# VHH binders against Formin-like protein 12 (FH12), part 1

No score or structure here was measured in a lab: all are predicted.

Target 1, 299 residues: Formin-like protein 12 (FH12), of Arabidopsis thaliana (Mouse-ear cress) (q9c7s1)
Amino acid sequence: MASNCEKMLSKIKIPLPDMLNAVLDLDSSAVIIDQIKNLIKICWSKEEMDRLRNSAGGDKEVLGKCEEIFGELMMVPRIEPKLRVFAFKVEYPSRVSDLKMWMHTIIAATKEITGSVKLFRIMQTSLTMQVLRGSNVECGLDSLVKLCDNVYLMHDFCKLLDFGNDLVHLEAASRIELETITNKMQELFDIEEEVNDEFLASENDGANFVGYRNVVHDFLCTIDGDKQLLNILYAEVGGLVNSYIAEYPSGVRFKEATNILTRFVETFYKSREEIERQAEAEKEILEKRKMNIKQNGNL
Below, numbering starts at 1 at the first letter of every chain, in headers, positions and changes, except where a header shows other numbers; Kabat numbers aren't used for antibody chains.
ipSAE, averaged over its two directions, is called F for ESMFold2-Fast, E for ESMFold2 and O for OpenDDE. V2 adds 0.75 times the mean of E and O to 0.25 times the DockQ between the complexes of E and O.
Where letters were taken out, [cut] stands.
The coordinates of atoms that the task and the answers printed are left out; those that the model quotes come from them. Centres of patches stay.

## First folded at step 4 (VHH)

Design s01 (from h01 with E104A Q110E; framework vhh_7d4b_2)
Fold by ESMFold2-Fast, scan of step 4:
Structure s01 (fold): chain B 299 residues (1-299), chain A 127 residues (1-127)
Amino acid sequence: as target 1 above (299 residues)
Amino acid sequence: QVQLVESGGGVVQPGRSLRLSCAASGFTFSSYAMGWYRQAPGKQRELVASISGSGGSTNYADSVKGRFTISRDNSKNTMYLQMNSLKPEDTAVYYCARDLSPEAYWELLESGEFDYWGQGTQVTVSS
């Protein structure tokens, strides 16, 4: 019942000429991304507009507005690619920020893991304890898995040493998928290629688009600089991850190692809380017995 | 200069819903990933949910998947956490946080602290 064109009209919030001027200026502060995505959908709605024009039951006022909008859009050469470039610029800072944050988090966590004297002592103690108990364990990580699977063994372990958590980025890093970083890097660079294609195609748009080409070129320079930084960070992530994993038996994956460590930290502190609650319960029993002795002594 | 202000906490019965809000100021909100963390008495602070700067990517702790929904409105510089089917185990102080600043990363790594925390809002789920 409701056409796609009618739905799109309800989503337009800013006057079309102002929006087109923002697009050609690449002014990402002037327009909300949803408005630009709606215009892109209108560009794809030519068939829907043609169908509505041929329909006896169509709303003539809505049709007039749709045709007016489409007509204004088509006055701009390659308007749909220009809208996509603008949408990319609006979303660009967040995409770069996300990638930098995820990669910095993995770098921080990996350096914390490899540099932690406390974690080294924990793994060494866990491995030694389990070997002495006749357990078949291959490495420290394997010993931590077995420790987490046995509540009694973990409680005994907690009595041997304390662990102040110096792995402050571990939990955040354990939630990051390396494949997601790779996919988002690829997506960003594919979008860069599309921006460059539009820049080159715009060469034939005429003298009135020299200003547009200049702002697109400035944006491409920004992308190139960020690309260089992101590639350096990505290489550092790969180097640190590979270096860390090389210390363990073949086949151990970074995600597996970080998940094991995260589970250990969570289980260790849960066990410490249980031990503290047991100590408090014992203290309360002693206080009640002490009071009972005093009351019985008065009888 | 950066400020994060949480609101929407309170006391509710199990099975009910609450919506938390985080109002941000002093930085370009759309350029930063944001997260919700919580801390129950005697426990470590844990990440509940996170959202990318654009809102295109979200992550959730296993304990809240299917019950909580994180969202953001970049036009209002506000992040939300819709909490459904609340359980007593969800009782905690909930904190709004801006994820690591790329510019300050190396300094923050040495300090062991995340970039900019809010003051927290108490959520209590009791019968």
Scores: ipSAE 0.000, ipTM 0.110, lowest interface PAE 19.0, mean pLDDT 76

Design s04 (from h01 with P102L; framework vhh_7d4b_2)
Fold by ESMFold2-Fast, scan of step 4:
Structure s04 (fold): chain B 299 residues (1-299), chain A 127 residues (1-127)
Amino acid sequence: as target 1 above (299 residues)
Amino acid sequence: QVQLVESGGGVVQPGRSLRLSCAASGFTFSSYAMGWYRQAPGKQRELVASISGSGGSTNYADSVKGRFTISRDNSKNTMYLQMNSLKPEDTAVYYCARDLSLEEYWELLQSGEFDYWGQGTQVTVSS
């Protein structure tokens, strides 16, 4: 029978004193995040450790190590919040990078969609063609959905015009959930609150923790700066998405619109490739016939 | 020479009615389907209603169903849009359009001069 404490111990790879020094220095380069998360879980497992201590049935070596680790952890005031702050700092750069990437991708894709003369003309041609054929279509986007649902209609459409794709961020944008951006922004605000709470609480830790307070303060300053920039980007995303929805009043959500357009672009180029392949095959047959006629004339 | 001339726009209070007219010349009017499009500031042009050459078939955007009626008089080469129960969100420039042949549309698209709309007529619904 393995305890949660035994399972966590199997995942610890570096000496605890080195880990604690890294935590108090907020040195995110010194340790692997999984080791910090395991220590946080150990803090939550105090009741399990107390049960194991009072039991004769446990692995005595593992129990001894669990008790030693817990004893060292408890020497640090509010060790669990300090471990959480360290975990936040380790994961922080990737959280900010992901948010910036997602928001810039949405901004770029939205500007490409609204600014594309080529896309506008594609939608206008599609709508006009289908209206002339007696189809009941509500708008340009609806006409593109109907094109994608009918291979023969799409092939006919591809004979009328070509489309040089200028929507370079569209596919990437179609993979991004706006709710995920909102949730991740909220997580960042929650992280800042927790870091600030630990900074305030650490005021009473004494002279040995002045260095720790300074590095936590530096981290808070970094978060504040990034938060201001991210809020500006987030407001731009919201403004552009709302503007887009107002321009396309069919009740189609931005995510649905990016999916429709992505499907259209992929289906259009697949149809164009098939048409070009058939034309090239036909050309090759004609050239082979010309070669055979010429060869027979020389004989 | 194809010509489409819109008229009948204006400023009205919410809940009132307007009737738009489109006078067509330079082609066999009864042979072509016709439509009304609108464009509000900062928005894309949207199809409001369409009518077949004979007048036997009509189609409407969901936002105007039950409020707007498209009709035509082939003897007068004129198409109409009767707009009832007008709302502030109906505020837009309204454009008359003739169905283009695919050849005509392709030619316009290739020339870079792909506007086949008339000058439009402004409808403003304000309270």
Scores: ipSAE 0.000, ipTM 0.092, lowest interface PAE 23.5, mean pLDDT 75

Design s13 (from h01 with W106F Q110E; framework vhh_7d4b_2)
Fold by ESMFold2-Fast, scan of step 4:
Structure s13 (fold): chain B 299 residues (1-299), chain A 127 residues (1-127)
Amino acid sequence: as target 1 above (299 residues)
Amino acid sequence: QVQLVESGGGVVQPGRSLRLSCAASGFTFSSYAMGWYRQAPGKQRELVASISGSGGSTNYADSVKGRFTISRDNSKNTMYLQMNSLKPEDTAVYYCARDLSPEEYFELLESGEFDYWGQGTQVTVSS
């Protein structure tokens, strides 16, 4: 029943003139990203509209409304690039925030791993224990994998030493792919290029678009500043990951190491809790037996 | 202070059985995992079997799985190794050892020397 044009129209809840004013002001407070994306889809749907116009089976009332909106949009010079710039601005704060969070998490986790005397001691103890017990282990990290795979071995290990978890960013870091950060940084550069292209092309829009050019320029300045700061963080991530590789020449990649350590920390505390619960349960049984003896006078 | 005394070794034909014993003193026996190691002439010492402090968990080298059984009696401060279906390849001096404290593990890693072995008991499997 509904064409792609009808579906897009049903999702545009703001009057078109108000939307176009928001676009030209880059006013992200007045609009939801889905509304902008639906307008972009309408711009890309000209071929579909032309096809429906030439089809006897098309809904002529809905097609007429889609063509009306398309006509209004096409009165704005380069409306599609303008909508894309606006979509970039709406999504921009969350995109930058995510990149900063991911990179700070990697930085914190790497410093925690390389700076942890406790972790080094744990790996040495685990490796030595397992080698003495005849296990075929390649390195300290491999020994932690084997601890996690054997509940009895882990319980024995928990009796040798305790571990206060200083690796607070490790689990979050284990969920982050370095390649994803690289790809998202490149997307930011591509966004800047597209915004700059629109800014330059807007010279030909006339006097009525001077205000628009000023707000696009302000956005470009914001992007450039954030990009420089993100590049500094990204370089720090690269430097710290390389430092990790130099300090831990076990052949284990950073991502694999974070996964191994995350699983070790989780399994270690789970095993410690189980040991403590068993001890408390045995204590309760003893106290209940003492109470029964006192109540029954069996002594 | 830690003392481990092995016994029960001897000369035996292939397919026969031996039972080794290790009498321990100088530490809280039930608090430590224990193990049996062996060393053939010209070879490094290798772990044969281990047992947790409570006796609830055991581990074996692949070469002895299904043939050897490790056990302990915490009331007697004694650990045992029941060796069934003995092979010529099992010929070695068998050593009793306790697991190490964290401090002792680090000392071992630093020095490369381990001083918590018994005197050993010879097992010879010959046709």
Scores: ipSAE 0.000, ipTM 0.113, lowest interface PAE 21.3, mean pLDDT 76

Design s17 (from h01 with E103Y; framework vhh_7d4b_2)
Fold by ESMFold2-Fast, scan of step 4:
Structure s17 (fold): chain B 299 residues (1-299), chain A 127 residues (1-127)
Amino acid sequence: as target 1 above (299 residues)
Amino acid sequence: QVQLVESGGGVVQPGRSLRLSCAASGFTFSSYAMGWYRQAPGKQRELVASISGSGGSTNYADSVKGRFTISRDNSKNTMYLQMNSLKPEDTAVYYCARDLSPYEYWELLQSGEFDYWGQGTQVTVSS
């Protein structure tokens, strides 16, 4: 039963006027995001405050402080939209960094898959080996699934090829949902629209808010520049995914392919480690046999 | 039958440019990613550049990034490699290659280890 106001009071370390000055300056370095989110919730909490007033055992000192904070906030025109713009500014660098990281990971993994001579050799060798053994194999990826499901087949395969893993982004890519990238891109565009709406509305705030409008405009310019770069990356991701889908028209999705390849890489290296371990065990047996021959005088 | 025919090779001085062409026939060109490979005497064959079926995505070896540009014209069934700022180290036989297509794997199984065709085209950078 902790109220949003109680959370705010427990986390506030700077005076409210200093927080409001940081908000109006869009100074994202000056305030912790949790404090801003709690202020936004206070703007919505009049009904909760009325309930707390009527509740048995409610902290009346906390309620009084929350009402004081609410009164200070309402002195600023459209304070809730301004707090949301500030929250966007604080979270903005991590949103852009995440999108760039996810898209570069998909791009790198797709280029590794499509450009890998080693993977081409693996797929062909796997297909050829299984077809020659009478297996019903539908495609290269299907052959890799069957290798992973058969320890003996994988063991035989490991003797034919050495595979240094050049698919370094594959595992990271297999954890990324393309829908998440699309949703986060749309969220960023929605944020830009909301920031622009507040910028336009703020022209009626008066001369004291000219500085605020200037810093909001600077933020919009930053968003527009990043949006142009992100759209180029997003188009490249879409082009690569669509090219991949066209190459595998049997309905194998990019995520399914990256999962199959990730499982193959993991299983292949485990099998190679097991082969190495067995070879070492056989060497030890041979060495013990030679020592026993020497000790017992046998030829 | 699948056929890839390379052209545009020659002898050039360092710093000059060459444009290689690959004319493809016998398959649906736009459905396959394509690439340029090269092999210098006594060296292993390496992938120089690749391009997706639509032409929307390209990949380059680190040694040629910023100097070489791969492109394709699907209406003409032709792939190109524009080679700028050529270095003596670029001297090799250049091969046009068709990338692996899983839905055409029956043809891949018949073709052997590598899915590429033609005699290659010699590029010599010397002065």
Scores: ipSAE 0.000, ipTM 0.081, lowest interface PAE 24.5, mean pLDDT 74

Design s20 (from h01 with P102F E113T; framework vhh_7d4b_2)
Fold by ESMFold2-Fast, scan of step 4:
Structure s20 (fold): chain B 299 residues (1-299), chain A 127 residues (1-127)
Amino acid sequence: as target 1 above (299 residues)
Amino acid sequence: QVQLVESGGGVVQPGRSLRLSCAASGFTFSSYAMGWYRQAPGKQRELVASISGSGGSTNYADSVKGRFTISRDNSKNTMYLQMNSLKPEDTAVYYCARDLSFEEYWELLQSGTFDYWGQGTQVTVSS
């Protein structure tokens, strides 16, 4: 607890009474989240504080200050749940924003993949080229894997077809773990449940907490509204992902498919750039040979 | 126990219409998004249409846009698929499905398999 108290003391810029007023008003603009997290840790560390108080050693001034802070915190009924609710509200806009961004990115990428005439032509050309060369390829995605694994095959492919990349969200989507979205959605349900539990428990806090109860209720209403939108986006993600993987052989997963496509796009453009560089170098060699032939012929 | 019972399938000529129904029980119907899937002989199962719990948002496969309409009646715990201008390519077994829990979604995304399917209803578009 001394360590948590020392950390709080080193970072404290707002008096504790002002901080508690901000917590009870759910005023997320007034307090730094690190200070709230330190207060939560202080609440958790009552046993550690009791242990340190009864032992020889440690900073007596710091321990005395920790006891003062703890005593003031305990004047508020269920202070730890109230601090957690405040922490949720401070972090809440960022959590919702991240979820919306991730889900919109997956939706956009999936629609780009399924709607891309350019990608369809790439896959068909890749399949045709490899079949004609005697390769055993199972599907378009498998053909792209084989292109990426063979530099010479990829260079030959780049000479046959140009590809203007219309899969603008693909790389961003390939970095998103679907499990992370699921886990973060579950965290919002857990947050809602904890906020609701504190709201119900606050009924018996007395007249001084009517204002607090009202702002907690307002926060719950905000969560409910955002949750409706997020559930719609989450259902769209699931529907699009399920539709996409259902079109491929059993065992091809969304992450595997997006990774294959991302690697293909990256490898294709690197190979194309190298081919263009080699063509320029060859042109220079041919020009030098032409100049030498003309000079020798005129001698 | 979750139960989903599909009905309304049949044999029809090209250009005709059918309405599929899905009767749901064993869960809070209005809290779950619902969808219609289909599987044709020799093809993989595909999502045809989906609808949010409130009915305010819908999504359709490109092959059925403008022809099929998904709807729901939360008072009757029933979801519908109105199929117009039917084509031979629409011939398939049609399955009703509810949205998944977080654990079920995670399992589906990792395994590539759907946890719960009903018997389905056969739709045949042929003379």
Scores: ipSAE 0.000, ipTM 0.112, lowest interface PAE 20.1, mean pLDDT 76

Design s28 (from h01 with Q110E S111Y; framework vhh_7d4b_2)
Fold by ESMFold2-Fast, scan of step 4:
Structure s28 (fold): chain B 299 residues (1-299), chain A 127 residues (1-127)
Amino acid sequence: as target 1 above (299 residues)
Amino acid sequence: QVQLVESGGGVVQPGRSLRLSCAASGFTFSSYAMGWYRQAPGKQRELVASISGSGGSTNYADSVKGRFTISRDNSKNTMYLQMNSLKPEDTAVYYCARDLSPEEYWELLEYGEFDYWGQGTQVTVSS
C-alpha cells in the first residue's frame, strides 16, 4: 500500500542513500529494522502505486515523494530480495539466540525432571497414598494435580522436602512449545535457502556487485555453522523429550507435564509459606499470652 | 510398628458369604483411612474396597460393587469386609491395609520395604 511509503517518510531517521549503502554492505549495525520492513512493503505495493498514479483522488505531494523513493529503490537490481536478505541479517542473531535459549531450557528442565529423585519420590508417595484412599488417579502427574486441590495433604508433603532448587528451569520450559522450536528451525532453513537464491542470482547483477556477493557469501557461511550447532541441540531436545515420554507415557504431552509440575511447585511453596506464617502467628499469640500472664501476676 | 491381622477367610461354595476382619494396633485407628486389597495367583494386587477414618465414606472396585460391604468399628480398632454372592473369580489372598502418613510413605519408598500389610487371609471359592 502507498500508506507504507507515507509511514516511511514520517519515520525516516536515516537518509535512503545511506540505508541502501548499508543494505549492500550487509551492515546490520547501521539501520533500523522497521525502516527496512517499510521499504520491503513499498516494493510489494508496486501495483497499488501504479493505480494511485492514475487516480485523481490521491494526495499529489505524498504520491510524488513515494514515486521518488520507488525510483531510487528500482535503481538497485532485484532490490526487494536484497532488502529481505538484509532484514534476515538484522534479525538473525536474535533468532539464533532465542532458539539456543529455548532448546537449552528444554534440555535443562528435562534433565532436572528425570534426574530429580525427590520429585520422583513425591510423585510415587502421592500416587500410592491416593490409590489406597480409593482416588481415581492414573499416574504420578495426575496425583500431583489432585494433591494441589487438597490443602491439608499438601501441608503434610511440604514437611518432607525442599526440592525447588532441583527444578530451576521448569517454569521457563513450561512457557515453550516444542512445535514453536520446530517451526523456528524450519524458518532458519527457509532463510538459508532464500539467502542462497539471492547469492546465486546476484551474479547477474554486474561487476559493481562483487563486494555485495562477498558479504552475502560470508553470511551464508555463518548460517551454515550456526545451523550445524542448532541441529545438534535440536537432536538432543528430541532425544530427551522422547526419553521423558517413554518414562512417563500416561498420554500427557510434554508441555502439559511441565505446566502440571510448575503449578505443583508453586502450590507447594505457597503452602509451605502459609504453614510458616501460621506457625509464626501461633508463636506470637503464645508469647503475648506469656507476657500478659507475667504482667497480670499469673492471670 | 503398625500391626494388621486379617481373619475370616476360608473355603466356600459359589453364592455363599464370608466376613473378613482386620484387627489393627500401633496407630490411632480412627485417624486413618483403611482398605482391603486382594491378590489372585499370577495377578497384580488390586484394591477391593476402602473406608474413611470416620466411616462416612466408602469406595468399591466395580467387580465387587453391590456384593461386598466395607465397615469399621473404631471402638474395637477393627475393620470388616462383608462378602456376599461369592464367585470363583473372588478367590485370592485378602490383605488389610491402612492409609500411610506422607512421612511413612516417604520412609517406605526410601527403604523399599512394606510391612504395613498383614499376612493376609485366603479366600477360596470352589465347587
Scores: ipSAE 0.014, ipTM 0.348, lowest interface PAE 8.4, mean pLDDT 78

Design s48 (from s47 with A33Y; framework vhh_7d4b_2)
Fold by ESMFold2-Fast, scan of step 4:
Structure s48 (fold): chain B 299 residues (1-299), chain A 127 residues (1-127)
Amino acid sequence: as target 1 above (299 residues)
Amino acid sequence: QVQLVESGGGVVQPGRSLRLSCAASGFTFSSYYMGWYRQAPGKQRELVASISGSGGSTNYADSVKGRFTISRDNSKNTMYLQMNSLKPEDTAVYYCARDLSPEEYWQLLESGTFDYWGQGTQVTVSS
């Protein structure tokens, strides 16, 4: 049975009163997030502390320290919601940054895919080549899968056309699931609702919490502004993905399509490098043979 | 102007042999992958055999492997298909084809069709 209080006590880098002051100021520069999460767990551990008090096997000294911490926390009205709001604020910039990065990556990759005349030609050339060779291929993407599965077919294909890698965001995009973006957007909106609930409830906390209410309100204004920006980006992602599906109807989900394209680009580039490497090796062999003939003929 | 002229088809009994020829003109023959395709009535066109421009690599359909041999003579601009141990299921129109340049692939895609095949040569294997 591990106590969250023991974990907190072993890793205290900031005194509890200073931590509570940081929480009420929403000062994310002063506190380690893991300490705040441990305090939240201590609030949830009321039943565990009651069980340990009634247990003959418990460490009574550790229990005493946990009760002291719990007592200090309980002096603050709705301390658990206040700790949650502070934890949200500490993690908030990273959540927003990640969402922006993921959405910009999907936007960039989709524009690269739909705007690439070279990629369109690649898919159509691959499909046409394989159909002319008697292969049963369902669509352009399916033809790229079959190229990746056959080194000799890929080598033949590389000789038909050259392709500079203009799909610089494709690999990063292939690691992002649209469902993950949707879920993380929903989490952000749920956080806003929790922060707003705490803001409204804190009206009855008294004069000592007017400063706290002001900083919570400032945080809500920040969330609302970011929400507007993120909704614009999310709408752009949806619009571009729908445009992609309309241009390349295959029944293949966007993530599967980006995975196929990523594997194709990597395999194509690798195959082209291998062809160039083999050509250079053949040059060296021929040059060595030429030199050996000269040496033997000249004696 | 590119021209491919197939010849050598005919009517033969099972177990017999035929040699098909494809005479090419209007392009640099040795630079192009070439192949033999066939189409039986009511069936899709299928690749029978293919050969690289140099003749250094060849591919065969499983149904003809060990019985058919594709070859080319770049000095004569001619491709051949030697067909041994012919079976009734080998009955089809046989078409000579070459791979397209990137520009020709683009033109074909713009037309929305893959019907650049010549007249072909009929092979009938009957008792």
Scores: ipSAE 0.000, ipTM 0.179, lowest interface PAE 15.2, mean pLDDT 76

Design s49 (from s47 with A33D; framework vhh_7d4b_2)
Fold by ESMFold2-Fast, scan of step 4:
Structure s49 (fold): chain B 299 residues (1-299), chain A 127 residues (1-127)
Amino acid sequence: as target 1 above (299 residues)
Amino acid sequence: QVQLVESGGGVVQPGRSLRLSCAASGFTFSSYDMGWYRQAPGKQRELVASISGSGGSTNYADSVKGRFTISRDNSKNTMYLQMNSLKPEDTAVYYCARDLSPEEYWQLLESGTFDYWGQGTQVTVSS
C-alpha cells in the first residue's frame, strides 16, 4: 500500500521543526521548494489519512508517523496558506527575473527590427529581386518567406547582399510567447492577493505570530514595488509590439513576424555556408587539375 | 551600355529541341552570374536556369530538370539554353538576365523603376 502521505514523507529531508521555523521566518535560504510543496500536499491528504485509519489494511506504523506530522502542522494556524506564502517567497525572485528578462528581450528585439537599416535593405533587395523576376509578393516579409521556400532563389539572393546580423535579440524573442508573459503577470498578481489575504487573516493568530506578520508585510512591500516596475515594462512591450504589427498587412501577428525573420536569418547563413563550401570544393578541384596537368607534362 | 540580346526561339512540335542564345556586351561577362527566365501569357515570370560566371555551377527549375541544359562561352560573351523534350507548357517568351550587383539592385529600388527586361525570344510548342 503506497499512500500519498507515505510518498510525501519519503521526500522530506529537513527536520519538521526546522522547516516550520523557516516558514514562520520566511527564510527562503533554509528550505528547498520541493519540500514545501510536499508539505502542502500532505495537508491535502488529511481525508486519505482518515480513510486509512478506519481500514484494517492500513499500515499502523505509517499511519502513526503521518498522524505525528499532522499533529505538529495543525499547531500552526492556517498552516496551508502559510506554506503557500512561503513557496511563493522562495519562487518569487526567479519569477520576477524571468518576467524582466522576457520583456527586455521583446523590447530589445522590436527596437532592433524597427531600427535596422541592414534589415530594411535586405527586405527591399529581396522584394526588388523577386518583383524583377515576375513574382507576386505583397510585402517584405512575404518576400522573405518565398526566399526560405526556394533554395535556388536564396542562393541567388546571398550573392547580392551579405548580412551582418544586428538582430542580436531576435532568436531569443522568437522563443517567447506574449501570452506566456501575460499569464505569468496575472499569476504573480493572483499569488500576491493570496499573500495579502493570509497577512490580513494572521492578525487573529495571536502575539506569538507578530514576527511572522512583520516579515509577510515586508514581503508585500517588496512585491508592490516590483509590480509597479513590471507594469511599466509590460506597457512598453504592448506599445512597441502593437506599433510594429500595425505597420504590416492585417493578420500578421508578432510571433508570425519574428518567426519569419528568424527563419530567414537561419536559412540565409546556412545558404551562405553552403555557397562558401561549394566555392572551396571547386577551388580544390581546379588546383588538383593544375597539378595533374603539370605532372602529366613531365611524362 | 549593358546590352543582352536573346535569339533562337521559334515554333516546334512537342518532343523536339531548341537552342537559345544570349549575346552580351557592355560588361565583363565572366564576372557575372547569368540566368534564363520565361513568361507565359497570364502567368508570372519564372526562373528557368542559372549559371555561375565561371560556368562551374548551374541550377534549374524543377519543371525543366533533366530536359534543359544551361551553358556559357566566356570567350564569345554568349550564354545558351539547350531545350530538349519540349512540352506545350514550355511555351513562353524567354529572357536572359545578368545578375545585378547589390549596388545595382539598390539603385533600381531608389529610382522606383523596374525596367530591366529586354524583348526576349518567343518559344511556341504546338502540334
Scores: ipSAE 0.000, ipTM 0.155, lowest interface PAE 20.8, mean pLDDT 77

